VHH binders against o26223. Designs and how they scored, part 58

Target 1, 191 residues: o26223
Amino acid sequence: MKLLWTSQHIKVTVHIDGKVSKMDVLEAIKTRRSIRKYQDREVPEELIDKILDAAMCGPSAVDERPWHFIVVRNREMLEKIPEVHPYGAMVKDAPVAIIVCCDSSLEKIPGFWVQDCSIASQNILLAAHSLGLGAVWTGVYPLEDRVEGIRRLFSIPEHVIPFSVIPLGYPAENPGTRDLFDPDRIHLEKW

## First folded at step 21 (VHH)

Design YD11
Fold by OpenDDE, last read:
Structure YD11 (fold): chain B 191 residues (1-191), chain A 124 residues (1-124)
Amino acid sequence: as target 1 above (191 residues)
Amino acid sequence: QVQLQESGGGLVQPGGSLRLSCAASGFTFSEKWMSWVRQAPGEGREWVSGISWSGGWTEYADSVKGRFTIARDNVKNTLYLLMDSLKSDDTAVYYCAKHKYSAFPETQDEFDIWGQGTQVTVSS
């Protein structure tokens, strides 16, 4: 019995009218795309708060919760981020960016902070999408040139490690949906 | 092979101009910050100017501000230093250097690749 997975194209109708349609978690995950073009529109603080709340709801190793977040709205700073991140050009076009950082002093088990901050970063992306915003994960860690660039730009203490920069805004593009399911990547009981 | 090669140095009279070039190879030049550093005879190395990967952010030492211009061509993998109104005190070996970080250097240890240098002599 060949399970015909009918890829139901979940049309995420982003209703332009300010009413954030309720998006379930699977829809958010499946329909999320990296958004690199933004409208000339401010993101309300309330939405940022919701996003940050979501960012802090992820699991962390032994509940260490090592994450810190820098919310950047200053235009000068947003324009400088691309100078220290060669693939962060879209940041200058965003009304806001979140920098996810790790406070190493909060780390309980070495190395798991990367997973913790990754979870936080992904939750930011999903939450943003569910709220009708577009976002993209621009990687900072583990590239030392970017890590130190962001550190110095924002005067981040040495014990705090910049992990990711996530610009956010109302999307000015629609990349469409992708079907990324690959049954060949699924192994039953053994490789 | 990772390499930086400077050129364009020479003998110039005070008030003259030179253009230095630095050809980069063996790494992704377009993603890296670059600087010019000079060393006069009997003196330590002095940072002269730096430039971000895009060229959108430049900085200069006070001693060369208003006279020197740093630029880059990422298609040609080349760093430039335009030197105008040269003074005798500008006499030095000029090195191009790759930054370890996407920031202006605070110490000499923040460079990981150096060129061989090109001699600039300003004399009447």
Scores: ipSAE 0.859, ipTM 0.932, lowest interface PAE 0.5, mean pLDDT 93
Fold by OpenDDE, fold request of step 23:
Structure YD11 (fold): chain B 191 residues (1-191), chain A 124 residues (1-124)
Amino acid sequence: as target 1 above (191 residues)
Amino acid sequence: QVQLQESGGGLVQPGGSLRLSCAASGFTFSEKWMSWVRQAPGEGREWVSGISWSGGWTEYADSVKGRFTIARDNVKNTLYLLMDSLKSDDTAVYYCAKHKYSAFPETQDEFDIWGQGTQVTVSS
């Protein structure tokens, strides 16, 4: 029995009227894409607040919640980020970026902060998408040249580790959706 | 093998100009910040100039500001130093150096790869 997975074109009707249609969590996850082109439009602070609220809702190891967030709107700083991040060119085109950091002094168990900050970063991406924004995760950690570059650029203390830079804005591209399901990666009971 | 090779040094009169080149190999040059560092006889190493990976951000030591220009060609994996209005005090071995970090160096330890250097002599 060939289960014909009919690709239901979930028409994300972006209602133009200011009502951000609430997408469900599965829709957000499945339809999220990296967005690297942005409109010349400011992102309201209220949306950033919602995104940051979502970023802090993820689990963390023993509830250590080691994350900090730098919200960057300054045009000069946004233009400097690409200089310290070779793959961060799109940051200069974004109206805002969030830098996710770990305060190592908040770690209760060493090493889990990477997971914690990853969860926070992903929640930023999902929340942004659900709010009609586009974002992309640009990796900083664990590359020392980028970590130190971002650290110095933003005068980040030594005990705080830059983890990711996430530019955000209203999307100026639509890359479409992908089906990334791979049954070969699923093992039942044993490998 | 990771390598930096300087060239273009020589003897020049005061007020003259030179163009130094540094050929990079064995690493992704286009992603790395680079600097020129010089060492005069009997003196320590002095940072001269630095450049970001893209070339969009450059800095200079006060001693060379307005006279020297750092540039790069990422397609050719080459770093350049244009030296104008040379002075006797510019006499040194000039080294090309790769940064450990995407930032201007604070110490000499922030370089992980060095060239062999090229001699620049400014004398009348």
Scores: ipSAE 0.857, ipTM 0.931, lowest interface PAE 0.5, mean pLDDT 93
Fold by ESMFold2, fold request of step 23:
Structure YD11 (fold): chain B 191 residues (1-191), chain A 124 residues (1-124)
Amino acid sequence: as target 1 above (191 residues)
Amino acid sequence: QVQLQESGGGLVQPGGSLRLSCAASGFTFSEKWMSWVRQAPGEGREWVSGISWSGGWTEYADSVKGRFTIARDNVKNTLYLLMDSLKSDDTAVYYCAKHKYSAFPETQDEFDIWGQGTQVTVSS
């Protein structure tokens, strides 16, 4: 599949199927890798909007949709995240990070918010990848020291639980894809 | 066994300097925030200074700003307090304490491991 460029004086070649090159969902899932090195290049707000739209498309327990998102672009704040999260060093180098949070006042079924926010977080990773960005999920919950550190750093209310920090940007690395399929993990009818 | 062990206290004249050390064992020191807390005779404990796991973020009580410097060495698992321009009001037992959270403390209950303390006496 080829992208066509036309002008008033340039001949255009058209492919029979007419499809533009978009990443298939199975390809996106299989090729997404954690990206921890980013170009010195801003991520347009339009792309963040698309990513968050995708995040909110995830299913949730009884459609409770408990998620909230903090978009962090401020350099000073991005540089402080590694101080509350020792394995989040790459966040200081990212042009933007998204903090996925649970608003516990939106819970309809107690305790399922972790699954809900995990789904939203994975959708962020896949959407970023499909848009040519790289991202990585850095864990906050259930580690109490990180949860409280992030909450105080971003003035997050006590009823709101920071779940994950997801730095993202145009990738400056390519770890390659992996073959992770393991048939021994598949059990038919019973364990 | 989890342990914090302070050293370096002593008697010093006003205006003098002193360096406290705190050796940590039994936990992953390089991943934890740390503080110095002091207790003067007949008083409650007073937070003095805190430092993030990397050492990149430090804060000080107003009473010691500009005179004290907190530092850490994550290879040696050691916390330091460099005290300059000491005053008689700095006389206290100084404790090394491990934070419960990756945040500067709001209450004394936010420390889960304490050292035994080292006496600092500033005598005019």
Scores: ipSAE 0.370, ipTM 0.742, lowest interface PAE 3.5, mean pLDDT 90
Fold by ESMFold2, fold request of step 23:
Structure YD11 (fold): chain B 191 residues (1-191), chain A 124 residues (1-124)
Amino acid sequence: as target 1 above (191 residues)
Amino acid sequence: QVQLQESGGGLVQPGGSLRLSCAASGFTFSEKWMSWVRQAPGEGREWVSGISWSGGWTEYADSVKGRFTIARDNVKNTLYLLMDSLKSDDTAVYYCAKHKYSAFPETQDEFDIWGQGTQVTVSS
């Protein structure tokens, strides 16, 4: 019996004490927190490029890769997002946000685009964290109110579905890590 | 259970002012976009003004821009329309309406809750 590794190897780079260092992927996953307060500091385009590269490394159903990304830096547009998304107030305070979308014309198997775009969204969060940024996923899909609000705000075509809005910035808070392991959620052999 | 109740209509002379109120109940008013829509005698409904859930984004029909102000009080669950410089053409029944979506409407079927309306009559 041959064990095959099936996951992509993900590495991130951080700067510490004037040296470039790579963060272990398990460390990134365990220490990432939702960050909703940001410094008044621009996020360089090169970091956004790295984050989007990471987003597109995610697996997708039958390799359909249905995702598209809108990068929003315009203050007027960022300030309007909370008006269509009542729990997205922190977006107006972020230097940049990424909107994760599904192009339904790329969908090869119905309904799996939600998992595909969720994977891309989580990769954005992990990559941002590893680059010294904070981010939070604000939900759009499946709330029809928010989907239509974001679609009209950004002139997103009918066949493209906005999935999530992810504000990013250098963090201005540190909520600490959490111990969320719950063995009662693990079932061996059945159910 | 769900209800919108307009008040504040009446008879006013041209150039006058009027303040409409709309009391909301049975839904989470503070999370919903709202509009005022009017209907003159023998005509279809005309969108007048809309406001986002927070009150931070407002829009107006060209016919009322600069003369009307939409506002909301999310503590009292009340929508307002302050009408200044009223003209005879503003005579209509004014309805308070809840949006289906967090967006300004593209069609009038995008409202799912309507009030009973309040009559505004601008005449000498």
Scores: ipSAE 0.357, ipTM 0.730, lowest interface PAE 3.6, mean pLDDT 90
Fold by OpenDDE, last read:
Structure YD11 (fold): chain B 191 residues (1-191), chain A 124 residues (1-124)
Amino acid sequence: as target 1 above (191 residues)
Amino acid sequence: QVQLQESGGGLVQPGGSLRLSCAASGFTFSEKWMSWVRQAPGEGREWVSGISWSGGWTEYADSVKGRFTIARDNVKNTLYLLMDSLKSDDTAVYYCAKHKYSAFPETQDEFDIWGQGTQVTVSS
């Protein structure tokens, strides 16, 4: 493994063959943070493919798999996303973003698509992190102003619902890890 | 209470200029797209101009393009319309309107909050 340092002293571990070292699942979960600053570096298509593969591996209600993904690399479109998402400013700084959508025509049981797309979105975040990328979940659904904003911006059909926008890139910040374990949130057998 | 209040209208000669203001209250103005819509006597409402929450994206009706400028101050919760080279056909009640969506309106029902309007009269 070779260690690379960013100007912000962010440690990135890569294999000798140029591949980023992978994390085990618990490490990825525990160490993942929202990353909103990115390096001026392109994300290889191979990594995006791996992330999308992971996104589609989550469970869904009755195996309905209602998710679709829009991969956005166009600079103009990335710059427009913040205009329709007031808290999506970081998207303009990312080399790529994934928009997670639900095709309502694929729903088998109404309403579970939110859970399905949430799982897909989280898998994107975890996969990105495990691959040495940074990402953040910017919520679109259920806010109608954002949903329709993203819909129109990307000409998304009416039966397809934008759910989340996830910018990705090599991280230019290191927020550190958090201990979020709270035993007071655990109840045994009864509340 | 949610409110939009227009001001700055008046009588002006052709070729003159006016600046309209719209004061917003009761909602998070800085997160919402806004538009100006006008209604001339005996006519329907006409979309004039729209602006994104940041002000980074603006659009204009063809009838006012190059003459009108929409702007906003999110600190002051105020929307503006700078109107230059005014014509008689610009005579109307001008309304400030909040967008339902973060997009330019396709129909008049895509606004959920309206002001009372301010009268603009362009006449010799």
Scores: ipSAE 0.857, ipTM 0.931, lowest interface PAE 0.5, mean pLDDT 93
Fold by ESMFold2, last read:
Structure YD11 (fold): chain B 191 residues (1-191), chain A 124 residues (1-124)
Amino acid sequence: as target 1 above (191 residues)
Amino acid sequence: QVQLQESGGGLVQPGGSLRLSCAASGFTFSEKWMSWVRQAPGEGREWVSGISWSGGWTEYADSVKGRFTIARDNVKNTLYLLMDSLKSDDTAVYYCAKHKYSAFPETQDEFDIWGQGTQVTVSS
């Protein structure tokens, strides 16, 4: 076993029969960038499983957990996504995409599913980054023409709402990090 | 003003060809799916062909497959229908229509903008 982090934060183990890497959570949040270029390299199913496990760890309004995920690897389907979803042009170049959906029959409190699925979508991005993958959130909801286009393309039932399409793969670009902290956005006690 | 204006209809002999055009204005044509729909005398409207916003995905009704070609020019905001091997039962008013959704239609009410139509008459 090997320790990969400093002892003052979190100790993690590296299993001797394989190599895993761990990233501090604040580092992951601060260094994640939208990645739109991917290597011609498959993403193992095991990594997708870890990413979706992380997606489902998100909080949701009254624990309603309204999310469903469609994993898309088929080349013909990935190539069709840009035809119904213009903001998803890079999807055709990705080895895999995840469609985040809301099952409205699981809503316990009306109107919070957007927040719930946004949390799941962001967790997908962070988990992918921590595993050495790149991803980008492409928004489908609330653009009704794109929502219906994705629904029909993947035979998604009427009570299920496609929320986002997230292509992912091993990155073929490095846009670097950004320093976005702005103290003027912080208000103490009141506006 | 939102508008679709068809042109290029006319009288043609069986086996002949026509090219229909549809000029679009007042909406973002390059982001919308489009179709041609026709109405024969005394009949309801029949979907003929549809095309995705990019032009990369086209579909045709079985009655015209292999004879008609849908195309678009997103710079000129124009939709086209190239009709070959015309038959007498292709005689109809041809309408240009904008889809509500980025999908091929399942019902007639999935079009929200219609042109006035252009007459195509295939004579014996």
Scores: ipSAE 0.427, ipTM 0.769, lowest interface PAE 2.6, mean pLDDT 90

Design YD11
Fold by OpenDDE, fold request of step 23:
Structure YD11 (fold): chain B 191 residues (1-191), chain A 124 residues (1-124)
Amino acid sequence: as target 1 above (191 residues)
Amino acid sequence: QVQLQESGGGLVQPGGSLRLSCAASGFTFSEKWMSWVRQAPGEGREWVSGISWSGGWTEYADSVKGRFTIARDNVKNTLYLLMDSLKSDDTAVYYCAKHKYSAFPETQDEFDIWGQGTQVTVSS
């Protein structure tokens, strides 16, 4: 019995009519993909606000909430980001990018800021996806060349660490969904 | 082994042209910013020019602006410096250097790999 894996193309029906169909959280997580191609369309500020709101809703160690966000819409700056990020070529094509940063002065426990900013970054990706946008996490930290590159480009103070650059836009690609479940990675009670 | 090797130096007359090359090995050249730095006799090291990983962003010292052109071939792992309208003051050992950061250097400490240098002499 050849189990024909029918690749159900989950048509993310972007309803054109302004009603952002609310995607449930599991759907958002499972269907999210990195999007590196964007439409020539501006992202409304309202959507960015929602995304940033989501970014700030994640947990942080001892509620330190060390994150800061730089919202970049300036075309010149968007075009410069790829110069300091070798894998950030798509940023120049995005209408907007969010740079997630950590203010080290807000850190209460050393080292957890990476987790905090990761959660914030992931929430940005999920929120973007749920709102019908495409995004990709371009890693900055912990690579010093990128960290310092972004720092200088945006005049970020020394106590603030750029963590990620996330370009956002309406998607111009559909990479499909992936099943990434791997039961071999699950251990019960012991390794 | 990480290595930068300069070539193309020599003796030229004022107003002449020279092309320097720097062959990179042992690291991912295509991801790194690069610079040329020179040292004249009895002087300190002077930053000459820098280039982003893609080559899309270049900068020059005022002393060489309009005369020198920095370029790179990421397929060949090679950095270039095209020097036109050479002057006696351009006489120096020219070094290829890898940036620590994806930014133009503010200090000499922002380079982590150096070549051995190539001598450029501009003399009538």
Scores: ipSAE 0.860, ipTM 0.933, lowest interface PAE 0.5, mean pLDDT 93

